# Designs tried in a protein design chat: VHH binders against Vitellogenin-6 (vit-6). Part 3

Target 1, 176 residues: Vitellogenin-6 (vit-6), of Caenorhabditis elegans (p18948r1340to1515)
Amino acid sequence: ANCVVKSTKINTFDQVAYRNQFTPCYSVLAKDCGSEKSEPRFVVLMKKINEKKEWKNVKVVYGENEIEMYKTEEGLICRVNGEEIEYQPESEIEKKQYNIIWLNKNTLKFDSDDVTVQFDGVNARIHLSALYRNQQCGLCGHYDNEKETEFYDAENQENTIPKFAKSYLYKDSKCN

## First folded at step 11 (VHH)

Design d25 (from d24 with Y32H M102F)
Fold by ESMFold2 at other seeds, look of step 11:
Structure d25 (fold): chain B 176 residues (1-176), chain A 121 residues (1-121)
Amino acid sequence: as target 1 above (176 residues)
Amino acid sequence: EVQLLESGGGLVQPGGSLRLSCAASGFTFSEHYMSWVRQAPGKGPEWVSGISDSGGSTYYAASVKGRFTISRDNSKNTLYLQMNSLRAEDTAVYYCARGIYFVRGSYFDPRGQGTLVTVSS
């Protein structure tokens, strides 16, 4: 299943559409919320670059790695653990557990066995492995084929859409 | 739906040549970067070569540089890999893929069945 995230609209994994406004503070789009919660396998986050532009930052936390994708006036940029990625004809030794792929000059893809995130600087498409049914939470819903439970918050309580969205704000030194 | 159909593989002697093709559909081929990825029996995937959307830039793994040539024909929605001076180590199933892999992991999700290249005496 896919979650489609546009500037003011989210279409969840369970095909529930609702309006959402991003801020310059990160919100959780999708997160491993399975029964073993000491370390989620992935977290996908999104924020606006600033209040005026519809350009976004996407961050994928995957194991020990943080992957950032964002649009600038010079184009789309990808950083891994703070370092901009470079093409190299890399050896097969020390392979990562994920790929980062330029689909073209305007579109990046983080690709793993758990989650795939395609991002063009404004909109994102998130795909989850079927293994995460009933084990995913975030603004993209719960991936459980149940529309009545799409708006359970981070404490797993059913809420109105505004409370649901606030429960997935990611705490940061510049936010809250 | 995105579809990628690889062909052109076969059995060839060391030092021989093969030309692989990849027919693409379900997306705007001319606006996408493309790659070849191979997987030898019992081994993980290995990125082989990549090409920009116009064909103006090409990229190669060190193991194949100078022997393989990637190309594309955007009017036919087709990606190619010319493989010369083939070695036993080139034996693998070859897949085409959308994009150029700047970070390469042990994970690869092929879209097609691939095309088998066997290099043996």
Scores: ipSAE 0.634, ipTM 0.856, lowest interface PAE 0.8, mean pLDDT 84
Fold by ESMFold2, look of step 12:
Structure d25 (fold): chain B 176 residues (1-176), chain A 121 residues (1-121)
Amino acid sequence: as target 1 above (176 residues)
Amino acid sequence: EVQLLESGGGLVQPGGSLRLSCAASGFTFSEHYMSWVRQAPGKGPEWVSGISDSGGSTYYAASVKGRFTISRDNSKNTLYLQMNSLRAEDTAVYYCARGIYFVRGSYFDPRGQGTLVTVSS
């Protein structure tokens, strides 16, 4: 299953389309919601770079790692745990539980056996393995083949689209 | 749908040469970076080589640098790997893949069946 974000339009894992007004504060696109007491195996977050542009920042939290992908005037940047990765893949790099792949100069891909995120600075495509059926929550919906429950909030209560979208804002010190 | 068809593998003696090919379809080949990834029996995937969309930049893992040459022909949607001075350690199934792997993990999802290279006396 795919969830597709094109600028402000979201097509969920269950093929429900709606618009979300991204802000410079992170929203949860997709998250492992299958273990109530454990840290999620992954979290995929998205925000606008600033109020003026439709350029986005995507953050993938995967295990102990934070991967950030974002567009700048000079092109697309990827950071792993705060450090920018270099465009010189000849370097020996510690083997990890995920890949980071440049598909071309304008498109990055985070790739794992749980979640894949393809990002071009404005748009994203998120793919989940079938193992996350009924275990996914976020702006990309619930991946449960149920369109009627698609807009349940983070507390699993049905809401209008604006309330649903607000429930997945990621609160942090800059967005309090 | 993205399709990648690897060919050119075979049995070769140490010190020998092979040229692998990868026929690509279902995407704009000339706009994508490309890689070769290999997987030896019982081992995880190993990124081998990468090439920019134009072919102007090439990259190699330390284990193959100086022996292997990646190239592409965008008019034929084909990626190549010239393998010289082959060693027993090069025995693996070789896959082509879209992109250049900056961070390399244990996960690899091949699009084709790959092509087997066996280097033995």
Scores: ipSAE 0.568, ipTM 0.842, lowest interface PAE 1.0, mean pLDDT 83

## First folded at step 12 (VHH)

Design b26 (from b23 with T58K S108E)
Fold by ESMFold2 at other seeds, look of step 13:
Structure b26 (fold): chain B 176 residues (1-176), chain A 123 residues (1-123)
Amino acid sequence: as target 1 above (176 residues)
Amino acid sequence: AVQLQASGGGFVQPGGSLRLSCAASGFTFDDYAMGWFRQAPGKEREFVSAIRSSGGYKYYAKSVKGRFTISRDNSKNTVYLQMNSLRAEDTATYYCAASHYWPLREYETYQYWGQGTQVTVSS
């Protein structure tokens, strides 16, 4: 199943739609929410970077890797562990734990066995493997085929949509 | 009160080694990732290394990978940075920091900061 973010509209893994106003602080879109909260295998984050154009910055934390994707006036930028990568074909002589793919000059895809994130600077599509059924949390919901619990917050408490969304917004960090 | 006390800096010749340590108090050390950042005069603070709370994932800037090793001892509430094969460009004030947020390569993610320890690499 897919979670789709179109500007401010989110359609969750369980097909529940709502709106979220992104801020310059990171929000958690999707995260490995297994029993050990301090050691997620992946975390997908999004923040707003332009008030006029709904431009976003997406960060994918995957194991020991951190991938950043964001739009600028000069195009879509990808950084892997702090190093910008250029648009070019990739080949695999050996197995890779993940891959970064330019679908075109305006769309990037992070691809792994656990999570796939497609991003064009404004919109994102997140796909999770079946491994994460009942083990995912974030603005993209819980991936549990139950719509009644979709808006349980980061503390797994039933909430209104605004309180649910604020629970996945970083509060104590120094924002970019 | 939260305290992060970095130590172990000093003067060293190129090719030498130093071991930094950062003793933490005032928060639950085992729940936090720990990071090292550095700032040279006239430059922005930059990421050096980080380690998750369990020690299972370790992160390194490209410029230090293979030369620096981060580790932690949760029984002593201490994080370490072993710096080998030091170069002149490693000269900076080194700061330790703690975070329970992601990503770990960005200084804005970190909630608690130490006062730093000076590392100077010169002949």
Scores: ipSAE 0.459, ipTM 0.794, lowest interface PAE 2.1, mean pLDDT 84
Fold by ESMFold2, look of step 12:
Structure b26 (fold): chain B 176 residues (1-176), chain A 123 residues (1-123)
Amino acid sequence: as target 1 above (176 residues)
Amino acid sequence: AVQLQASGGGFVQPGGSLRLSCAASGFTFDDYAMGWFRQAPGKEREFVSAIRSSGGYKYYAKSVKGRFTISRDNSKNTVYLQMNSLRAEDTATYYCAASHYWPLREYETYQYWGQGTQVTVSS
């Protein structure tokens, strides 16, 4: 299953499309919701970088690692735990539990057994292992083959699309 | 009211050790990840270490990995930072913080902050 995230449109794992507007505050695209509530194995986050451009910052939390991918004037940047990873054509960075792959100079892929995130600086594609059926939550829906429950919020309550989306938007002083 | 009280700072020679503590109140400690950040005068606050609510995952800045150890005792609502092999570059005010959110390396993610404790590493 794939979730396609564009600047104003999301097509969920259960093939439900809706409109969403990203802000400078993180939104949860996909998260392991089957593990202990406070200990997800992965969390995929996205925020807008620039109010005038549709450039995004994607953060992948995976175990004890945090991977950041974002667009700049100089191209697409990847950081792993704060350390920048250089573009190397036809190569990949293999780690214990995941890989970072430059598909080309403008597209990165985070790849693991649990979640794959492909990102080009503006749009993302998220793939989940079938093991996360009924165990995923976020703006990409619930991955349960049920369209009627797609918009359960972060507290697992059915909501309108705006309230559903707001429940996955981070709240801090800048966003609140 | 939420309160985070950091303590255990002081003066130490290079190569020495300190143990910082942060006592928490006013929220359900077991539901929060805890982090340590530091700030030297004229510099931006930087990430040092974090620990998830269960203690299962721990995060370290590259500059402190292998020298610092984060831990927590949920029965005492306290997070600790054991700092070994201290260097002059570790001199800073150390702040503890709490968050429900990710990522844990970014200070904007943290909702509650302590007042800090001064660590000075000098001969």
Scores: ipSAE 0.413, ipTM 0.765, lowest interface PAE 2.6, mean pLDDT 84

Design d30 (from d25 with S106E)
Fold by ESMFold2 at other seeds, fold request of step 16:
Structure d30 (fold): chain B 176 residues (1-176), chain A 121 residues (1-121)
Amino acid sequence: as target 1 above (176 residues)
Amino acid sequence: EVQLLESGGGLVQPGGSLRLSCAASGFTFSEHYMSWVRQAPGKGPEWVSGISDSGGSTYYAASVKGRFTISRDNSKNTLYLQMNSLRAEDTAVYYCARGIYFVRGEYFDPRGQGTLVTVSS
């Protein structure tokens, strides 16, 4: 299952389409919501880079790592824990639990056993492992093959589409 | 549906040569960077070589640089790996993959079945 995220439209994992407007504040696209433990295994976030542009910043929180992908005037940039990635001809002894792949100069891909995020600076495509069926939440829906419950909010209450979308704003001091 | 079909592997003696091919379909080949990834018996995946969408930039692991040459023919949707001066350590199943891996994990999910290269006396 794929979730396709465009500037004004989201097609969820259960193939339900709805209108969404991003802001310069992060929204949760997809998140591990199945664990009763304190920390999800992954969170995928997206925001506009600023109010004027349709360019986006995608953040993937995966374990202890933060991966940011965003578009600039000079092109697409990827940072891991704040540091821009560089080509390395050799695999390091310390292996990661994920890959970061340049598909071309305009498209990046974060790839893991749990979640895959393909991003071109404006739009994203998210793929989830079948392990997260019935366990995922966010703007991409719940991945439960049920269209009637697709718009449950972050507290699992059924809502109208606008209220559903706002419930997944990621709050921090600058966006609250 | 993305499909990658590797071929050209075989049994060869040390010092020999092989040329691998990867037939691609289900995506716009000419718009994608491509890589070769190999997996030796009982070992994790190893990124071997990469090439830009135009073929203008090429990348190699230190273990194969100077011996292997990656190339592509965008009119035939085909990726190639010319392997010269083969060594026993080159024994592996070779896969092609979309993109160039800048961060490499222990996870690799190949799209094709790969092609086995065995370098042995």
Scores: ipSAE 0.604, ipTM 0.839, lowest interface PAE 0.9, mean pLDDT 83
Fold by ESMFold2 at other seeds, look of step 12:
Order: structure tokens, then C-alpha cells, then sequence
Structure d30 (fold): chain B 176 residues (1-176), chain A 121 residues (1-121)
């Protein structure tokens, strides 16, 4: 399934559409919520980075890696663990468990067995492996084929849409 | 629906040549970067070559540079790979894919069935 995230609209994995307004603080779009360990396998985050343009920053936390994709005046940028990625024609370095792909100059894709995130600086499309059915939570819903439970928060309590959205703000020192 | 149809594979002797084609549909081909990826029997995927949307920039893995030439015809929605001076280690199923891989992993989800290239004496 796909979750489509636009500037003010989200269409969840379970085909539920609602309006959402991003802030300069990260919101969780999708994460592995099925693990009994404290460490999810992946987390996909998004925040607004410009007050007048609908530019966003997407962060994918995947294992020990943080991948950031965001738009600038010069175009779309991708960083891995703080370092901007660079094309290399060949490497003997151990291959990663994911790909980072430029689809064209305006669109990036993080691609793995677990989650795929396509991003153009404003909008994102997230695809999850069917193995995460019933194991995913975030603004993209629960991926459980049940529309009645889409707005359960991280503690699995049903909420109004504004409270549901606030429950997935990613807390850090700058944002609460 | 994105579809990529690879063709042109076959059996060839070492030192020989072969030309692969990839017919694309379901997306605006001329707006996308493209790649060839190959997978040898029992092995993980290997990125081979990439090309920009206009065809103005081309990229090659060191193992094929100088022997393979990627090209495209945007009027026909077709990607090509000319393979010269073929070696036994080039034996693989060849796939085309959208995009140019800046970080290359052990993961690859092919869109088509690929085309088999066998290089044997």
C-alpha cells in the first residue's frame, strides 16, 4: 500500500484522506510500531522548512543511518548522517541495506525491503512491505485494512483528527 | 502502471557483442534518469550503468567502463545497452530501472522479468 502526503492532505495506507498542517517540528509519517523492543526498524519523519513555500524536510531513520532529503533554492539535497551524498562510479565498500536513487533532478527515492519513500521537496509517497500490515503507525495510519481505527494515536486511543496529528509530533529539545 | 520490458539477451562467446533494449511505459520516460542493473545466478544485484533524462550524461561501473555503452531514444521510450568485449563474468539477467543509484544496496526490486545474457566458450 501507498500513503500519499501532500502539503495539507494525507491519504493513508488504508485509503483514508484527511487534512494536516505540518510545522517546523518533525511529525512521524510512518514507523515500525510492531516491535516489542524500544528500537523501531524504521521511522519516516517530515517537517515544514519554509513559512511561505510548502517546502519540507523528510528524514528516514533506518538502522544506524539518518537520511535527510530537503529542498533548497539550488534544488533537492540528500544527506546521510549529515554528509551530502555523492555519486561514485564503483565501490568495494560493503553495500548498504538500502538504495538512494535520483529519479530525476527534482525527485529522490529512499528504497529498502521495509519502506520506500519518494520525495520531491514538497510531497512524499511512502510504500510499505506487506510484512508491516498491522505493525505500522503514524500520520499514514495503521495499515490494518480498518478505517474505523485510523486515528488511534501512538497509545492506540481513538482521537479527533487534531489530537491524532499532535500525538505524532516528534519530540526533541527544540520542539518540546 | 510502470512497465519495463527488457530484451536482446542470448548466448554469446567471450569477446562477442550484444545489444539490450528496454521498452518503457506507464510513465514519462523522457523525464526520468535510467539504469541497467544485473544479477548473476546466485548473486546479489549489481548496478551497471546509468543515463540522465536527456541522455547528456552517462555513468558506468568500473567493471564495464570502456566495454558497455548506455544510450536512449526518448522518441521511442527505449533504453539501450551496447555490450562489447563480453566476458564470462558478464553472465547475468539484465534489468532496466528508473533512476541513477547514488547509494547502492543489496536490495533491488525489478519491474520486469529481465533478459538473460550468457557468455560461454
Amino acid sequence: as target 1 above (176 residues)
Amino acid sequence: EVQLLESGGGLVQPGGSLRLSCAASGFTFSEHYMSWVRQAPGKGPEWVSGISDSGGSTYYAASVKGRFTISRDNSKNTLYLQMNSLRAEDTAVYYCARGIYFVRGEYFDPRGQGTLVTVSS
Scores: ipSAE 0.634, ipTM 0.854, lowest interface PAE 0.8, mean pLDDT 84
Fold by ESMFold2, look of step 13:
Structure d30 (fold): chain B 176 residues (1-176), chain A 121 residues (1-121)
Amino acid sequence: as target 1 above (176 residues)
Amino acid sequence: EVQLLESGGGLVQPGGSLRLSCAASGFTFSEHYMSWVRQAPGKGPEWVSGISDSGGSTYYAASVKGRFTISRDNSKNTLYLQMNSLRAEDTAVYYCARGIYFVRGEYFDPRGQGTLVTVSS
């Protein structure tokens, strides 16, 4: 299944469309909300980074790694754990459980067997495997083939679209 | 719907040459970077080579640099890999893929069936 974010428009995994005004604080687009473990296997976050442009920052938390993708005046940037990625012909001692791929100068892809995120600085497409049916939550909905529960918040209560969106703001020390 | 069709593999002697092709459809080929990835029997995927959208920049794994040449023909939506001075260790199924892999892991999701290259006496 796909969730598509185009500027302020979100089309969820269950094909429900609505608008969300992103802020400089991260919102959860999609995360592993399965019942089996205390820690999600992945979290996909998005925030706005420029008031005058539709530029976004996407962060993927995958295991112990944080991957950031964002647009600048010089182009699209990708960082892993704070370090901008560089071409590496070999990394023989430790292999990752994901790929980071430049599709072209203006488009990046985080790719794993759980989640795929394609991002161009403004728009994102998130793909989940069918394994995550009924086990995903966030602004991209619940992936349960139920349009009527799409706007249940992080505490699983039905809400208006603005309240639903606020419930998925990612709370940290700077964005309580 | 992205489709990638690899061809040109076969059985060759050490020191021989092969040219692989990849026919692309379902996306704007000329706007995308491209790669070759190979997978030897019982091994994880290995990124081999990459090329920019125009063909102006090329990249190679250390194990193949100087022996393999990546190229593309954007008018035919086709990616190529010229393989020279082949060695037994080059035996693998070869896949083409969109993009250039800057971070490479154990995971690879091929779009095509690949083309088998066997280097044996």
Scores: ipSAE 0.613, ipTM 0.858, lowest interface PAE 1.0, mean pLDDT 84
Fold by ESMFold2, fold request of step 16:
Structure d30 (fold): chain B 176 residues (1-176), chain A 121 residues (1-121)
Amino acid sequence: as target 1 above (176 residues)
Amino acid sequence: EVQLLESGGGLVQPGGSLRLSCAASGFTFSEHYMSWVRQAPGKGPEWVSGISDSGGSTYYAASVKGRFTISRDNSKNTLYLQMNSLRAEDTAVYYCARGIYFVRGEYFDPRGQGTLVTVSS
């Protein structure tokens, strides 16, 4: 199952489409919500950067790593833990539990056995392992084959689409 | 749906040569970077070589540089790997993949069946 996130439209893992507007504050697109007593395996976040060009920033938190993908005037950039990635020709480079792949000069892919995020600076496509069926939450829905409860918020209460979307706004010191 | 069909593998003696092919469909081949990834029996994946969408830039793992040549023909939606001076350690199943891997993990989900290259006397 895929969640397709475009500038003003989201098509969820359960094939429910709705309109959404991103802000300069991160929103949770997809998150491992199946373990309330432990840290999530992944969190996928998105925020708006540039109103004029609909540029976005995607952050993937995966284990102890933070991966950021975003568009700038100089092109699409990827950072891992704050450092921009560089091509490394050696095969013996320390292998991670994920891949970061340039599909072309305008498209990046974060790839793991849990979640895949493809991003071109504006739009994202997220794929989840079937293991997260009934264990996923975020703007991409709940991945439960249940369209009637797709807009349950983070506390599992049914809401209108605007309130559902706001419930996944990621709060930090400047976006409280 | 993305499909990648690898071919050209076989049994070859050390010092020999093989040319692998990868037929691509289900996506715009000429707009994508491409790679070869190999997996030896009982081992994790190893990224081997990559090529830009136009073919203007090529990249090689240190273990194969100078012996392998990646190329593509965008009019035929086909990726190639010319392997010369083959060694026993080149024995693996070879897969083609979309993109060039800047961060390389222990995870690899091949789209094709791969093609087996065995280098043995």
Scores: ipSAE 0.636, ipTM 0.849, lowest interface PAE 0.8, mean pLDDT 83
Fold by ESMFold2, fold request of step 16:
Structure d30 (fold): chain B 176 residues (1-176), chain A 121 residues (1-121)
Amino acid sequence: as target 1 above (176 residues)
Amino acid sequence: EVQLLESGGGLVQPGGSLRLSCAASGFTFSEHYMSWVRQAPGKGPEWVSGISDSGGSTYYAASVKGRFTISRDNSKNTLYLQMNSLRAEDTAVYYCARGIYFVRGEYFDPRGQGTLVTVSS
């Protein structure tokens, strides 16, 4: 199952399409919302970073790691825990359960057994393991094969699309 | 749907050579970086080599540098790995993969069945 974000268009895991205007504040695209909500295994976030362009910033929180992917005038940048990644052909295999892969000069991929995020600076494709059926929430929907409940908010209540989208705005000190 | 078909593996003596191939489909091969990844039985994945979309840049793990040569033919959508001076430690199932791995964790989900290279005696 895939969720596709193309500029402002979102096609959810349950194949429901709608438009969402991203802001400079992060929104939750996809999150592990299973029985362990206080300790999600992953969170995928997206925000807009340029008023005049469709550029986005994607953040993946995976275990103890924070991965950011975003576009600049010099191209795509990827940071892990605040530090820009560098190619190291001699480095050992890390004890991480994910990879970060350049598919080409303009496309990055975060790759794990739980979630895969492919991102080119504007568009994202998110793939979830089938193990997250009925355990996913966010702007990408609930992955439950039910289109009629797709816009239930973060507190599992049905809403209009604007209120649904606002319920997944990621709150921090500057964006609350 | 991305499809990768590896071939060319077999049994070879130490010091011998093999040439692996990977037939690619379901994506624009010439616009993608490519890698070879190997996995010995009971071991985690090991990134072996990578190549840019044009073939102009090539990359190798220290364990294979000077012995292996990655190449590609974009007109045939095919990736190659020439393996020379093979050693017992090169025994593994070899997979091709899209992209060049900058962070190399213990996770690998191969797209193809891989091709077994066994270096024995």
Scores: ipSAE 0.621, ipTM 0.848, lowest interface PAE 0.9, mean pLDDT 83
Fold by ESMFold2, fold request of step 16:
Formats: structure tokens, sequence, C-alpha cells
Structure d30 (fold): chain B 176 residues (1-176), chain A 121 residues (1-121)
């Protein structure tokens, strides 16, 4: 299943389309929300970077790692745990369960067995393993083949689209 | 849907040569970086070589540098790997992949069936 974010438009895993106004605060696009788990295996977050442009920052939290991808005037940047990655053709394979791939100079891909995120600085495509059916929540919906429950909030309460979207704002010290 | 079809593998003696091909469809090939990745029996994936979208920049793992040459023909949506001076340790299933891997983990989900290269000692 795919969730597609094109600027302000979101097409969910269950093929429900709506518009979301991204802010400088992170929103949860997709997250491992299994009811029996205390720690999600992944969280995919997105925020607006610049008030004058459609540029976004995507963060993937995967295990102990944070991967950030975002657009600048110099081009698309990727950081792992705060450090900008560099191409090292002779580097050895790392003991990680994911890859970071440049598809071209303007498109990055985070690639794992659980979740894949393709991002060009404005638009994102999120793909989930079928194993997360009925275990996913976020602005990308629930991945349950049910359109009527697509806008259940972060606590699984059905809401209007604006309340649904607010429930997935990622709270931190600066954003409430 | 991205489709990648590898071909050109076979059985070859040490010191021999093979040329692998990868036919691509379902995406704009000329706008994408490409790589070859191989997987030896019982081992994890190993990135072998990468090439920019224009073909102007090429990159190689230390284990193959000087022996392998990556190339592409954007008019035919085809990626190539010329493999010379083959060694027993080059025995693997070879896959092409979209993109150049900046972080190379132990995960690899091939799109094609790959092409088997066997180098007998």
Amino acid sequence: as target 1 above (176 residues)
Amino acid sequence: EVQLLESGGGLVQPGGSLRLSCAASGFTFSEHYMSWVRQAPGKGPEWVSGISDSGGSTYYAASVKGRFTISRDNSKNTLYLQMNSLRAEDTAVYYCARGIYFVRGEYFDPRGQGTLVTVSS
C-alpha cells in the first residue's frame, strides 16, 4: 500500500484524498500503532520548512536512528542522527536494517523491510509492508480497507478532517 | 510499476569475462541513478557499482574496481556491467537496482530475478 503526499494533498493507504495544511511542527504521516506495542518500529513525520515555499522536512524514526530529508537552495539534504551523509563508494556494508538511496539528484529514498519513504523535498510517497495492515495510524490513515474509519484520530476516535489532522501533530517542547 | 530484467550470467572460468545487462521499464530510466548489487550464496547483499543518470560518473566497490565497468544506454533503457578477470569470489546472483546507495544496510529487496554468475576455480 502507498500513501502519497503532493504538496498539501494526501492520498491515504485506503485511497481517501484530502488536504492538510502542514506547519513548522511535525505531523505523523505513518506510524506503527499496534495496540500491544509500547515502542513503534517506525514513525514517519513531516513538517513545513519555509513559509514562502512548499518545501518540507521528512523525518523517519527507525529503531535508534533518526533520518531527516529536506530541501535547501543547494538541493536535497539527508542527515542520519544529525550528521549529513556523504557518498562513500568504498565504504563497507553497515549493520543496519535500512538503506538510504539517491534515486537522482532531486529524490531520496529511505528503504527498509517495514517502510519505504521516497521524498523530493516537497512530495513524499510512503509504502508499508502488508504486515502493518490494521496496525498503522497517522495522516496516511489506518491501512484497513475501510474508508469510513479513515479519520480516526491518534486515540482511535472518529473526527472531522481538521480534528483528525490536529490529533497527529507531533508534540515537542516548541510545538503544542 | 518498476521492472528490472537482468541477463547475461553464466558459468565461466577464473580470468574469464561476462557482460551483464539489465532492461528497465516502469520509470524514466534516463532520470535515475543505477546500481549493480550482488548476493553470494549464504551471504548478505554487496553493492558492486553505481552510475549517474547521464552515465558521466561511475563508482565501484574496492573488490571489483579495475575489473568491472558499469555503463548504460539511455536510448535503450539498459544498464550494463562488463566483468573481466573474474574470480571465484565473484560468484553470486547479480541484480540491478534503481539509485545509488549512500547508506548500505543488510536489507535488499530485489526487483528482478537476478542473473547467476558462477566462476569455477
Scores: ipSAE 0.596, ipTM 0.835, lowest interface PAE 0.9, mean pLDDT 83

Design d30 (from d25 with S106E)
Fold by ESMFold2 at other seeds, fold request of step 16:
Structure d30 (fold): chain B 176 residues (1-176), chain A 121 residues (1-121)
Amino acid sequence: as target 1 above (176 residues)
Amino acid sequence: EVQLLESGGGLVQPGGSLRLSCAASGFTFSEHYMSWVRQAPGKGPEWVSGISDSGGSTYYAASVKGRFTISRDNSKNTLYLQMNSLRAEDTAVYYCARGIYFVRGEYFDPRGQGTLVTVSS
C-alpha cells in the first residue's frame, strides 16, 4: 500500500484522490494511530518550504529520531536530529532500525520495517507495512479499504475535505 | 515493481576470485545509485560497496577495499562485483540494492534472494 503526494495531489492508501494545499506549517501525512498507550512508532509530516515555492519539506519522526528532507537551490538535504548527514565509508552499523539512502542526487529514501518514505523535494511516496492496516491516520487516509470513511478526522468525525485537511495540520509554537 | 536478481555465487578457495551480477528491472537503472550488501550466517547486514548512477564514483567498505571492484553496465541494466583475494570472512549471501546508504542501520529488506558465496576448503 502506497500513498502518493504529487505537488498538491494526494492519492491515499485506499486509492482516494484529492487536492491539499500545503502551507509552511506541517501537516500529518501518515501516523501510527494504533499505539494509544505510548508514542507512535512513526509520524510522517509535510509542509511547503515557503509560500513562494512548490518545494516541500518532509519530516519523519521515528522513535527518538527526527529525519528531515528538503530541497534547496543547492540540492536535496537530509538532516538527522538537526545534523546534516555526511557520507562516512568507515562508519559502523548503528543500533537503528532504519536506513537513510540516496537513490540518486535528487531522491532520498527513509527505509524501515514500518514505513518507507521516498522524496525528491516536491513529491513523496509513502509505503506502509500491512501491519498498519486499520492502525494508520493522516492526510493519506486510514488504510482500511473504506473509501466512504476516508475523510474522517483524528477524532473519527466525518468532515468535508477542507476540515479533514485542517484536522491533520501539525500544531507547534509557530503554527497554532 | 523493483526486481533485483543476483547471481554468480559459489564455493571458492581462499585467495580465489568470483564475479557477481545483479540484473535490475522495474526502475530506471541508469538514474539510480547502487550498492552491494552482504549478510553472513547469523549476522546483521553489512554494506560492501556503492556506485553512482553513471559509474563515475565508487565506494567501498574498509574490509573489502583493494580486493573488490564494483562496476555497472547501464546498457544491460546490470550491476557487478568483482571479488578477488577472497577470505573466509567474505562468506555471506550477497544482495544488490538501490542507492547508497548514508545511515546504515540493522534493518535490511532485500528485493532478491541473493547469491551465496562460500570461501572454504
Scores: ipSAE 0.560, ipTM 0.828, lowest interface PAE 1.1, mean pLDDT 83
Fold by ESMFold2 at other seeds, look of step 13:
Structure d30 (fold): chain B 176 residues (1-176), chain A 121 residues (1-121)
Amino acid sequence: as target 1 above (176 residues)
Amino acid sequence: EVQLLESGGGLVQPGGSLRLSCAASGFTFSEHYMSWVRQAPGKGPEWVSGISDSGGSTYYAASVKGRFTISRDNSKNTLYLQMNSLRAEDTAVYYCARGIYFVRGEYFDPRGQGTLVTVSS
């Protein structure tokens, strides 16, 4: 299944569409909430870069790695653990548990066995392995093939759309 | 739906040449970067070569640089790999893939069956 995330619209893994307002603070789009809630295998986050543009920053936390993708006036940028990725065509480079792929000048893809995130600087498309059916939570819903439970919050309580969305705001020092 | 169909493999002697083709459909080929990836028997995937959407930039793994040439024909939605001066270590199944891999993992999900290249005397 896919979750399609646009500037003000989200279409969840269970095909429920709703409106959402992003801020310069991260929101959780998708997260491993199943067997390891204290240690999720992945977290996908999104925020606006600023209030004036619909440009976004996407962060994928995957194991010990943080992958950031965001748009600038010079184009898309990708950072891994704070460092911009560089193209190194050597066949002997240590392999990772994921790929980072430029599909073209305007589109990046994080690709792994668990989650795939395609991002063009404004919109994201998230694909999950079927192994996460009933084990995922976030603004992209629960991936349970049931529309009635899509808006259970981060504490697994049923909520209205606005309260559901607020429960997935990610707090850090600048958004605390 | 994205489809990639590899062809042109076969048996060749060391020092020989082959030309691989990849027919693409289900996406706007001319707007995508492309790569060749190979997998030898019993080994993980190995990125071989990449090419920009226009064909203006090309990239090669050190093991093939100077011997292989990647190209594309956007009017035919086709990617090519010209392989010259083939060696036994070039023996593998060759796949085409969308994009240029800046971080390369042990994970690779091929879209086609690939095309087998065997280099043997």
Scores: ipSAE 0.658, ipTM 0.861, lowest interface PAE 0.7, mean pLDDT 84

